# VHH binders against DegV domain-containing protein DR_1986, part 40

Target 1, 281 residues: DegV domain-containing protein DR_1986, of Deinococcus radiodurans (q9rsy3)
Amino acid sequence: MSIAIVTDSTSDLTPEHLAALGVTGVPLYVLFEGQLYQDGVQLSARQLVEGVRAGKAIPSTSQPSPAEFAQAYAQALEHADEVLSLHISGQLSGTVGSARLAAQEFGGRVTVVDTHTVTLGLGLQVLRAAELVRAGQSVPQIVQTLERVYPQADLRFTVDTLDFLRLNGRIGGASALLGGLLNIKPLLVVRGGRVDAGGRVRGQKKALADLAEHVRRYVSQHGGARVAFLATVGGEEDRAAVRAQLSDLHFQDMGDHEIGAVVTVHAGPGAVGVALEPLSA
Key: E = the ipSAE of ESMFold2; O = the ipSAE of OpenDDE; V2 = 0.75 times the mean of E and O plus 0.25 times the DockQ between their complexes.

## First folded at step 19 (VHH; framework vhh_7sr4_2)

Design BB8 (from AA3 with W53S Y102S I104S; at its last look DockQ between E and O 0.01; V2 from the best seeds 0.00; counts 0 for: pae E 21.9 > 2, placed apart)
Fold by OpenDDE, look of step 19:
Structure BB8 (fold): chain B 281 residues (1-281), chain A 123 residues (1-123)
Amino acid sequence: as target 1 above (281 residues)
Amino acid sequence: EVKLVESGGGLVQPGGSLRLSCAASGFTFSRYMMGWYRQTPGKQRDLVADITSEGDTKYGDSVKGRFTISRDNTKNTVYLQMNSLKPEDTAVYYCARGSTYSDSLKGFDFDHWGQGTQVTVSS
């Protein structure tokens, strides 16, 4: 049984990477000035940030339609027996719901999975799924593996401001960090499929150090890790700083990644984070 | 389960009219902003019209004066009356649900979509 993998643009895997994996990405949308742009196709994260900085209206996001997923599934099923569709947390987007609606039209050949995470949290699961497919695993086996992995996975990040999360209603438990003192930086985590508070520190330097320390602890606790380094536009230098603090640590380096436009709408510019998974599940 | 079902699409001649309906279920309809978007293959999805829970409306520039969005909370339905249709109006039209949160902040975060309905304007 051949399996095709479908994901959405919030995986923040590049088109080139998706192509190399044989994975189909369905783009979410950024609503900007009355128009919906396909994430990463019609609007880059940089373009978005530039627009926002220019004083344009606050952008928002939306999920693909069921019809768009249906199209993706139909195309996939032309050459595959089954589809495994992995998506952003249902608590962060209606994408999973949209995908599930579409999946109903394909007689059980499409399996939709809520990954309970976002950006390279999702991206890492996509990568793992692709590996498992190549290893000859069945869809149920892959799903079981993913269900073991995501509770062990960790996505942590810091932002310059909580305003973007707040304005778009994705702030979740991080609302507890609102109204902080000057130069307080929030430490955020995706937990239970939503954004939550992981703490707060004074100053960006300490925030970055905390991210690095978290990676160290994670690696120690799990005996290793897959580690992806993340940044929105404006956070590249800070991402490098986090990485530099970990130069002496051994882990599976999953690379530097740019967070796409959709996730940037919520995280804002200058965000830095790490996505972690265990080596084995 | 939240469900949006569009209807009323079809083929119409230039200058003609269509009325789209979106039947909503699975949520308190009256509390949510609703919207219509349209998209052609390979192109961006554009705002056609939206209507807040309070009845405030917004239209895309290209449809102002020709299209009217309305809602009937007793029927859990949002409508799009399309008059003076043009070939450039040809697209798949999607119904979308906003959020009460987005409505209150005047942000447009849509968390549910319909399957879409094809509108074709051709002589």
Scores: ipSAE 0.000, ipTM 0.218, lowest interface PAE 12.2, mean pLDDT 90
Fold by ESMFold2, look of step 19:
Structure BB8 (fold): chain B 281 residues (1-281), chain A 123 residues (1-123)
Amino acid sequence: as target 1 above (281 residues)
Amino acid sequence: EVKLVESGGGLVQPGGSLRLSCAASGFTFSRYMMGWYRQTPGKQRDLVADITSEGDTKYGDSVKGRFTISRDNTKNTVYLQMNSLKPEDTAVYYCARGSTYSDSLKGFDFDHWGQGTQVTVSS
């Protein structure tokens, strides 16, 4: 039984990376200046940030339709026996709901997974799923593995401002951080599929050190890690600084990644973070 | 300076056993993936086995079930137990240290290699 993997654009794996994996990415949309743009296809994260910083408009996002998922599934099933579909948390987006509605049309050949995470938290699960398909695992075995990995996975980040999360309704438990003093930087996590508070520190340098120290503690606690480094546009130097603090530490390096336009609408420019998983499940 | 020193190679009869050792120094051994590769004349180096810092192992198809990789983090040593040896196993065997970067599509990159040890299985 051959298995095709489908994900959505919030995985923040590039089209080139997805193509190398043989994975289909279904784009979400950015609504900006009265037009809908397909994430990563018609609007880059840099184009979005440039427009927002120029004061043009406040963007929003929307999920793919069930029809768009049905088209993706039909196309995938031309070349595979089954589809495994992995998506952004249902607590953050209706995307998984659209995928599930579409999947009902395919006689049980499409399995939809709510990964309870976003960006490279989702991206790492996509990469692991691709590895498990290559290893010859069945869809139920892969799902079981992902369900074991998810509770041990971390997504930890800092943002320049909580305004984007608040304005777009995804601030979650991080609203507890809103009353900070001057130059207090929030540390954020994804918990229970939602954005939540991970702490506060004074200044960007300490926020970056916290991210690096978190990776170090995680590796110690789990005896290793798969680590991806993330930034929205404007956070690239800070992402490199986090990585540089870890040059003496061994981990499975899952690379540097740019957070795409849809996620950037909610996180804002200048965000930086790490996504972590255990080496094995 | 990173050093990897292989030992335990030699001449052995078909069906015999041999244990290779790789003594590591100059880095924090317990934090690195380690591997064994082999090379016959005119061919590229082939994966024999690798082992993560957590102890997870992977084997090349031709050696699975016959070879066992292990590590002793207290002695900074990685081992390859080779059983049921065949003439086709004749090669130079290299110990390698995993890099700090890997990609699931490319397997693991290795950034340091030993000088190799010859294993010869008589025909």
Scores: ipSAE 0.000, ipTM 0.100, lowest interface PAE 21.9, mean pLDDT 86
ESMFold2 (binder alone), look of step 19: mean pLDDT 81; pTM 0.810

## First folded at step 20 (VHH; framework vhh_7sr4_2)

Design CC1 (from BB4 with T100K; at its last look DockQ between E and O 0.93; V2 from the best seeds 0.84)
Fold by ESMFold2, look of step 21:
Structure CC1 (fold): chain B 281 residues (1-281), chain A 123 residues (1-123)
Amino acid sequence: as target 1 above (281 residues)
Amino acid sequence: EVKLVESGGGLVQPGGSLRLSCAASGFTFSRYLMGWYRQTPGKQRDLVADITWEGDTKYGDSVKGRFTISRDNTKNTVYLQMNSLKPEDTAVYYCARGSKYYDILKGFDFDHWGQGTQVTVSS
């Protein structure tokens, strides 16, 4: 009633899911063949992949403008006393910078968070923030809770190729995985707000098993988990295979998610991953 | 223009007390985290205490149980009550305003600082 949540489209929560939560999602953009498309509004991840396969051009992405955030904040403040704005890592995108600039015009009513993560790493933080708002927590309490959770949060995935990350300048510490042997699959994490190396295995089957084993180990070590399963276009069967390997394990199921167009520009088609958080807030 | 003006510093004997005040102007005080930091020559500023706009407090380990931060939103003032003072508490004490930017690894950034007030605890 008093706190509105704003996030960006890299949370990879669908517009329908965000709307059901009363959360505003501000889209980032895909630039493809000289045209600018709003993520999830004007271009789906499937449309992006089909377009890339059909053409020779390499897509790129850009952040929302400060003006677009200001519009979102003004609208949110029509029905709330303050805004909590949660965003993709500032190490991966200028999005949080745009949000921060916009927030300055709202007299301290907008708190902007650099979450140091992306996709369902961000999405899980958004979901937890929404839960905490409903539980009556204040903005300072919510951000302190997210800060306590973050060191135990995990985002782990495999990609078909590092080329998309490399060509768009988001490969980070995962560059250590370049030059692997034939059929070596990279495992990637987000650490300190950047993509980093999580290991390598031989073959896709072993990569999926590694993801499942990581979840199992996490649950054992933490006494439970909130688990989201994610894939880019082309990774849906593999995402289901990871989930199937965990059918005997109890965890809070945060669902299956499609990685949106902006993140797909950087991860490429056929990527599969998991996002994890501890059960308690 | 954001202004933060500290007062209440001075010379005190070990075991004594002081109360620092920070008068704030140029912004909506009740919407911001406020903090006290201290600095000895040649060292970085250390957190002494902060207090959110909802009243939640945090203290540096060396001052827990001895210092109390509080705020009065009607006077746009944040206070630091310092009891059981030790020679190690000798420093310049700075009032600071937290920005509305939260880094999940670092917490709230601080974007405005006062000139500082000297506290000297004579051994």
Scores: ipSAE 0.793, ipTM 0.905, lowest interface PAE 0.5, mean pLDDT 92
Fold by OpenDDE, look of step 21:
Structure CC1 (fold): chain B 281 residues (1-281), chain A 123 residues (1-123)
Amino acid sequence: as target 1 above (281 residues)
Amino acid sequence: EVKLVESGGGLVQPGGSLRLSCAASGFTFSRYLMGWYRQTPGKQRDLVADITWEGDTKYGDSVKGRFTISRDNTKNTVYLQMNSLKPEDTAVYYCARGSKYYDILKGFDFDHWGQGTQVTVSS
């Protein structure tokens, strides 16, 4: 039984990578300057950041319509027996709800998964799912594997400001970090499908060091790791700095990734983070 | 319309056996996870066992080794073989269809239920 994987644009996997994996990405939307843009298709993260820096209002985001998912599913089912659809946390977006509604039209051939994560947290799940599909596992087996991996996964990041998260209502537990002294950097974690507080430090240097240390501890605890390095526009140098601090550490390098427009709307420019998973479930 | 109809319940002595059946209709049975739940008055409904459309099974801790869930896709029926029954197994047993929604923190939920069948284990 063949399985096609569908995800959404918040996986922040590039179109090229998705294509290589045979995965279909359905774009979310950014409402920017009164116009709707498909994430990564009609509006890049860089364009967004440039606009915001130029004084344009911080945009909002929206999920794909059920019809758009239905179209993706229909196309997938032309060549596959089943669809596995992995999506951003339902606590962060209505995307999974939209997908779920669409899935009802396909007589049980589409399984929709709330991954309770975002960006390369989701991306890594997609990658693993693709690997498992190639290994011949069934949809139930795949989701069970992902379920086992999830508690061991870690998505951490720091932002220049919490204003973006706050403004868009995705700040979650990180609200505890609001306010404070100058040059305080929040340490954030995505856990349980929402953004939460992991702490705070003074200065970007310490924030980056904390991220690196987290990776180091993770590798030590798990005997290895898949590590993806993340940044929004403006965070590229910081991402490199985190990576550089880990030059002596052995792990499976999942590469450098740019966070897309939708997630950037919430994280803001200059964000840097890491997505971690164990090597094996 | 999705329908689930349980049968096979009844009164049995401790150590006895029962086999529950659930006849399903109104959907493509072979594409869905099926499960059995049980509930006693005033208590929450607990998962007894489930079986994926690929045949993978999962059991509650209290019934492992005693109960077996199986399915016959040609008959659109899911079964629960209950052996070595204990008084604490007394409950209304419900057949359920798993949804096609998977929560990574919770697993598959269930979106349709049968009317339930009473199982009473008593000397």
Scores: ipSAE 0.836, ipTM 0.921, lowest interface PAE 0.4, mean pLDDT 95
ESMFold2, look of step 20: ipSAE 0.775; ipTM 0.898
ESMFold2 (binder alone), look of step 20: mean pLDDT 82; pTM 0.825
OpenDDE, look of step 20: ipSAE 0.831; ipTM 0.924
ESMFold2 (binder alone), look of step 21: mean pLDDT 83; pTM 0.830

Design CC2 (from BB4 with T100Q; at its last look DockQ between E and O 0.91; V2 from the best seeds 0.75)
Fold by ESMFold2, look of step 20:
Structure CC2 (fold): chain B 281 residues (1-281), chain A 123 residues (1-123)
Amino acid sequence: as target 1 above (281 residues)
Amino acid sequence: EVKLVESGGGLVQPGGSLRLSCAASGFTFSRYLMGWYRQTPGKQRDLVADITWEGDTKYGDSVKGRFTISRDNTKNTVYLQMNSLKPEDTAVYYCARGSQYYDILKGFDFDHWGQGTQVTVSS
């Protein structure tokens, strides 16, 4: 039967990209100065950073409501027999919980997935799910494939400061990096659906080299890779620098991506990273 | 109200066979993952087998090749055919409905359970 895919705005796939795939994106929210803004619809990552630099308040985020998911599911089911709904880790957000509640209204036609990742870690799973739908796989087959891929997937990044993660309560195992020498750049991963420590280096140049070297090791170990390059606002030159260090390496290029407003609240401006999956599932 | 009613348990000799049935009501059976779990006293419930709404099956390691899960969507019933039974198979067997929620680390979870049926394999 026909399958529609739903995800949330933390996948950091643009609305245009999602539309081209026929995928519905449900926005999360940024709370700033007492107002809620829909991620990527009412507030871009650039607008968020500019507003934070100008304002007196720090932003926070919230998940979509079950009603918003129910609306998305009802609309998707007008054109499909079932929905596969892929979301940011339940360890990072209540989003998957809202989706689960909404799904109960649809008589088993909606399958909700906690992907245990975020940003292009989630985005790559969405892209693979769309490919598998096109290849004729059923929802049970797709989730089994995503489960097989997940242990080999990686999301690795560096941030300018741990303060955004700490202030917003998503620092996770990266708290082990607090209290080090000044100018130490944290290397972070998503492990077990949470942010965790991936190491530390002295200086931004070495952090970018470490990200690039990680991609090289991954390609060597797995015989290939699908690679997406990510940055928050202010990290674009660093993202390009990571990519440039890999110009001689062959991999499936999943493109450059801007991390959206909701994730930027937690990662801060100037972050850069890579998302990796194996070529074959 | 979701309702799952197991039947077919009992006392069986080693090497014997038994077929469990689970009658389901209160939901659109054909749309849901269904499964069988078993529990011995003092232990967590172990997966025996599950079957998706598309007919794909999965088995616990200790029962592969001996047990067969099947479903009849016209009767809203899931079955467990248990062959070559061993004393280790002695347990309460529970029918379960999948919640249609998938944790990428844990797989499908289950949100409704029957009361269970006792299977005893005497040696």
Scores: ipSAE 0.805, ipTM 0.906, lowest interface PAE 0.5, mean pLDDT 92
Fold by OpenDDE, look of step 20:
Structure CC2 (fold): chain B 281 residues (1-281), chain A 123 residues (1-123)
Amino acid sequence: as target 1 above (281 residues)
Amino acid sequence: EVKLVESGGGLVQPGGSLRLSCAASGFTFSRYLMGWYRQTPGKQRDLVADITWEGDTKYGDSVKGRFTISRDNTKNTVYLQMNSLKPEDTAVYYCARGSQYYDILKGFDFDHWGQGTQVTVSS
């Protein structure tokens, strides 16, 4: 049976990458200056950041409609027998809810997955799913593999300020890091589908070093890793700095990635992080 | 209308066996995960076993090695063979249809349930 994969724009995989994978991305929305923009299609992360820096209000985000997912599924099923739809954590977005509603119209042919992660955490799951589809695995086999991988996966990042997460209500357990001393940088993780506190350090230099050390520990513990390097607009140099600290380490390099507009609304500019998965499930 | 009708429950002695059946109608049976749950009064309903539309199975820890879930798509029926039954297996057993929703932390959800069948294991 042939399987088509659908995901949402918070995977932060580029259109080119999605196309190469044969994956369909459904864009979330950014409400910016009273208008709705499709994530990555009508509004780039850079445009968003430029607007915010120019004094415009921090926007909000919304999920695709069930109708939009239904359309994506219908199109996919013209050429595939089944659809596997992987999405951002339900604790962070109503996206999986919309997808689930849409899936009901297709008599069991669509499987919707709450991945309980975001950005390249989700992106890496999409990539693995695509690989497994190409290997001839069934939907149940794929979701079982993802289930095994998820507890071993790690998404860790730092932000310049917690204001964006707080403002948008996605701060989760990271609220414990609010306040404190000057020049404190939060170390954040996505765990159990929500943002949580991973620690805090004084200064950006130590924050970046912590990210690098985290990768080293992970590789050591797992005997290898898939590593994706992440940054919002303004975090590119810091991302490079983290990577540079790992020049002597062997891992599967999953590349540098720009975090899209929707996730940027919540993380803010200048965020940098890593998404990690084991090499094998 | 989606319907699930359980049968095969009853009273059995410890060490005995029962075979539950669930007849499904009102949907394309072969496209859905099916499962068995059990519940005792005042307690949470627990997963006993589930089987995907392709025949992959999962079992609760307490029943592994003793229970077997299977399905016949030609008959739109899911079965639960229960061997080496214990008093702790006493419960109302429910047949369920899996939803199209998979939670990476919890697994597949279920969206339709049968009326349940009583299984009592007692000497």
Scores: ipSAE 0.580, ipTM 0.875, lowest interface PAE 0.5, mean pLDDT 94
ESMFold2 (binder alone), look of step 20: mean pLDDT 82; pTM 0.816

Design CC3 (from BB4 with T100I; at its last look DockQ between E and O 0.01; V2 from the best seeds 0.00; counts 0 for: pae O 3.8 > 2, grease 25.8 > 24.2, SAP .766 > .668, placed apart)
Fold by OpenDDE, look of step 20:
Structure CC3 (fold): chain B 281 residues (1-281), chain A 123 residues (1-123)
Amino acid sequence: as target 1 above (281 residues)
Amino acid sequence: EVKLVESGGGLVQPGGSLRLSCAASGFTFSRYLMGWYRQTPGKQRDLVADITWEGDTKYGDSVKGRFTISRDNTKNTVYLQMNSLKPEDTAVYYCARGSIYYDILKGFDFDHWGQGTQVTVSS
């Protein structure tokens, strides 16, 4: 039986990559300046950041409608026997709920999976799923593998949202004044499908070092890893810096990735992170 | 209950020195970033100096080289040594605790403030 994979735009896989994988991406939406934009299709992360920096209000995000998923599933099922639909954590977005509603119309041919992560955490699961499909595994087998992998997966990142928030007036008065001096960087993780604090450090340099060290520890603990390097707009140099600190470490390099508009709405510009998975489930 | 109590403010001549103290209670002091802020009527509060839980310090540009922030975790107290005071340093100085929690919408913020102590630099 042939399997088609569907995901959402928060995987932050590029259209080219999705196409290469044969995966369909359903875009989430950004409400920006009173208009709805499809994530990565009608609005790029860079455009978003530039707009906000220019004084525009920080936008909100929304999930695809069940109808949109239904359409994606219907199209997929024209050429495939089954659909595996992987999505951002249900605790972060209603996307998986929307997908599940749509899936009900297809008599069990569509399996929806909450990946309990976001951005390239989700992206890596999509990649793994695609590999498993190519390996001839069934949907239940793939799901089982993903369920085994995601608890071992790690998504760690730091954000620099103080300036972003200041520009948008979202940071409190006192906080706005402190941004330049405080310079405390969060070390955030995705745990249990939610973003949680994993620590904090003074300054970006230490934050980046922490990310690198985290990768080292992970690789050591797991005997290897798939490692994706992530950045929002403005974080490219920092991403490179993290990578540079790991030049002596051996891992499966999953590349550099730009975080898309939807996730950027929340993470802000200048965010840097790493997504890690074990080599084998 | 978290409590921050400032002391040490007063009137001083230009070029003089003051040492502010902030006594903290109601929380594990050693885990928190502490900071000093100042505010003049009608203006926003400005960060003067902060010190992390690890002792790393940051200063506002206008006070660099003149002010020193320090902490004594055994006394749950943060200090601000102010030297070479200028009339421009006249303000109400507030002690503040930095939150240990990051809010994705708010970032790191100060979650508790003292009542403030007046510092007046005048000839």
Scores: ipSAE 0.041, ipTM 0.465, lowest interface PAE 3.8, mean pLDDT 90
Fold by ESMFold2, look of step 20:
Structure CC3 (fold): chain B 281 residues (1-281), chain A 123 residues (1-123)
Amino acid sequence: as target 1 above (281 residues)
Amino acid sequence: EVKLVESGGGLVQPGGSLRLSCAASGFTFSRYLMGWYRQTPGKQRDLVADITWEGDTKYGDSVKGRFTISRDNTKNTVYLQMNSLKPEDTAVYYCARGSIYYDILKGFDFDHWGQGTQVTVSS
């Protein structure tokens, strides 16, 4: 059976990358100054940050509608027998709920996955799913593999401020980091589908060193890794600094990625992180 | 409407065999994961076995090697062959249909259940 993959824009894989994989990306929305913008189509993360700096509007985000998912599924099923739909954690967004409602109308041909992650944590799952489709795996085999990989996957990052997470209600367990000492940088993880505390360090340089050391320990523990490097607008130098600390280390380089506008609304500018998976499933 | 009707339960001696059947209607049977669960009084239903629409099977630890799940997509029926039955297998057995939703931590969810069939293994 042929399988089409659908994901959402919070995977932070570019439209060009998704197109090269034959994967459909359904955009979420940014609400900014009374207008809705499609993530990565009508508004880039850079445009969002520039607009916020220029104005006083507090942006928000919204999930795609069930109708938008139904349209994506109907179109995918013109060319495939089944759809595998992979989405941002249901604990972070209503996106998977919208997909689930839409999928009910397709007679079991659409399987919707709550991946319990976001950004390149989701993006790496999408990439692995695409590899498994090309290898001829069935939908049940693919989701079983993703389930096996997930406990070994990691998404670790630092933000300039917890304010964006707090204001948008996605701070999760990271609220334990509020009220820290001056110049204390929070270290964050995604655990159980939510943002959680990963520690704190004094100063940005030590936060970047912690990210790099985490990758180094991971590679040692697992005998390798697939590693993606992430930043929101304003974090690009810091992302490069993390990579530079790992120049002596061998891993499968999944590249540098810009975190998109929707995720930036919640993480804020100047964020930097890494997404990790084991080399083999 | 989705309907799942179990049959084949009964009273059997230890070491005996039973075959449960679940007749399904109201949906495209060949597109869904199907499963058998069992329940003793006061407990949640426990997975006995499930089978995907591609034929992959999974079993609860206590029944592995003794029970076999299978499906016949031409008859819209899922079966549970139960061999080497023990008193601990005494329970109500439920047929269930998997939903289209997969939680990466918990697996497939189940959205429809039959009324159940009693299996009693005398001690």
Scores: ipSAE 0.719, ipTM 0.885, lowest interface PAE 1.0, mean pLDDT 91
ESMFold2 (binder alone), look of step 20: mean pLDDT 82; pTM 0.827

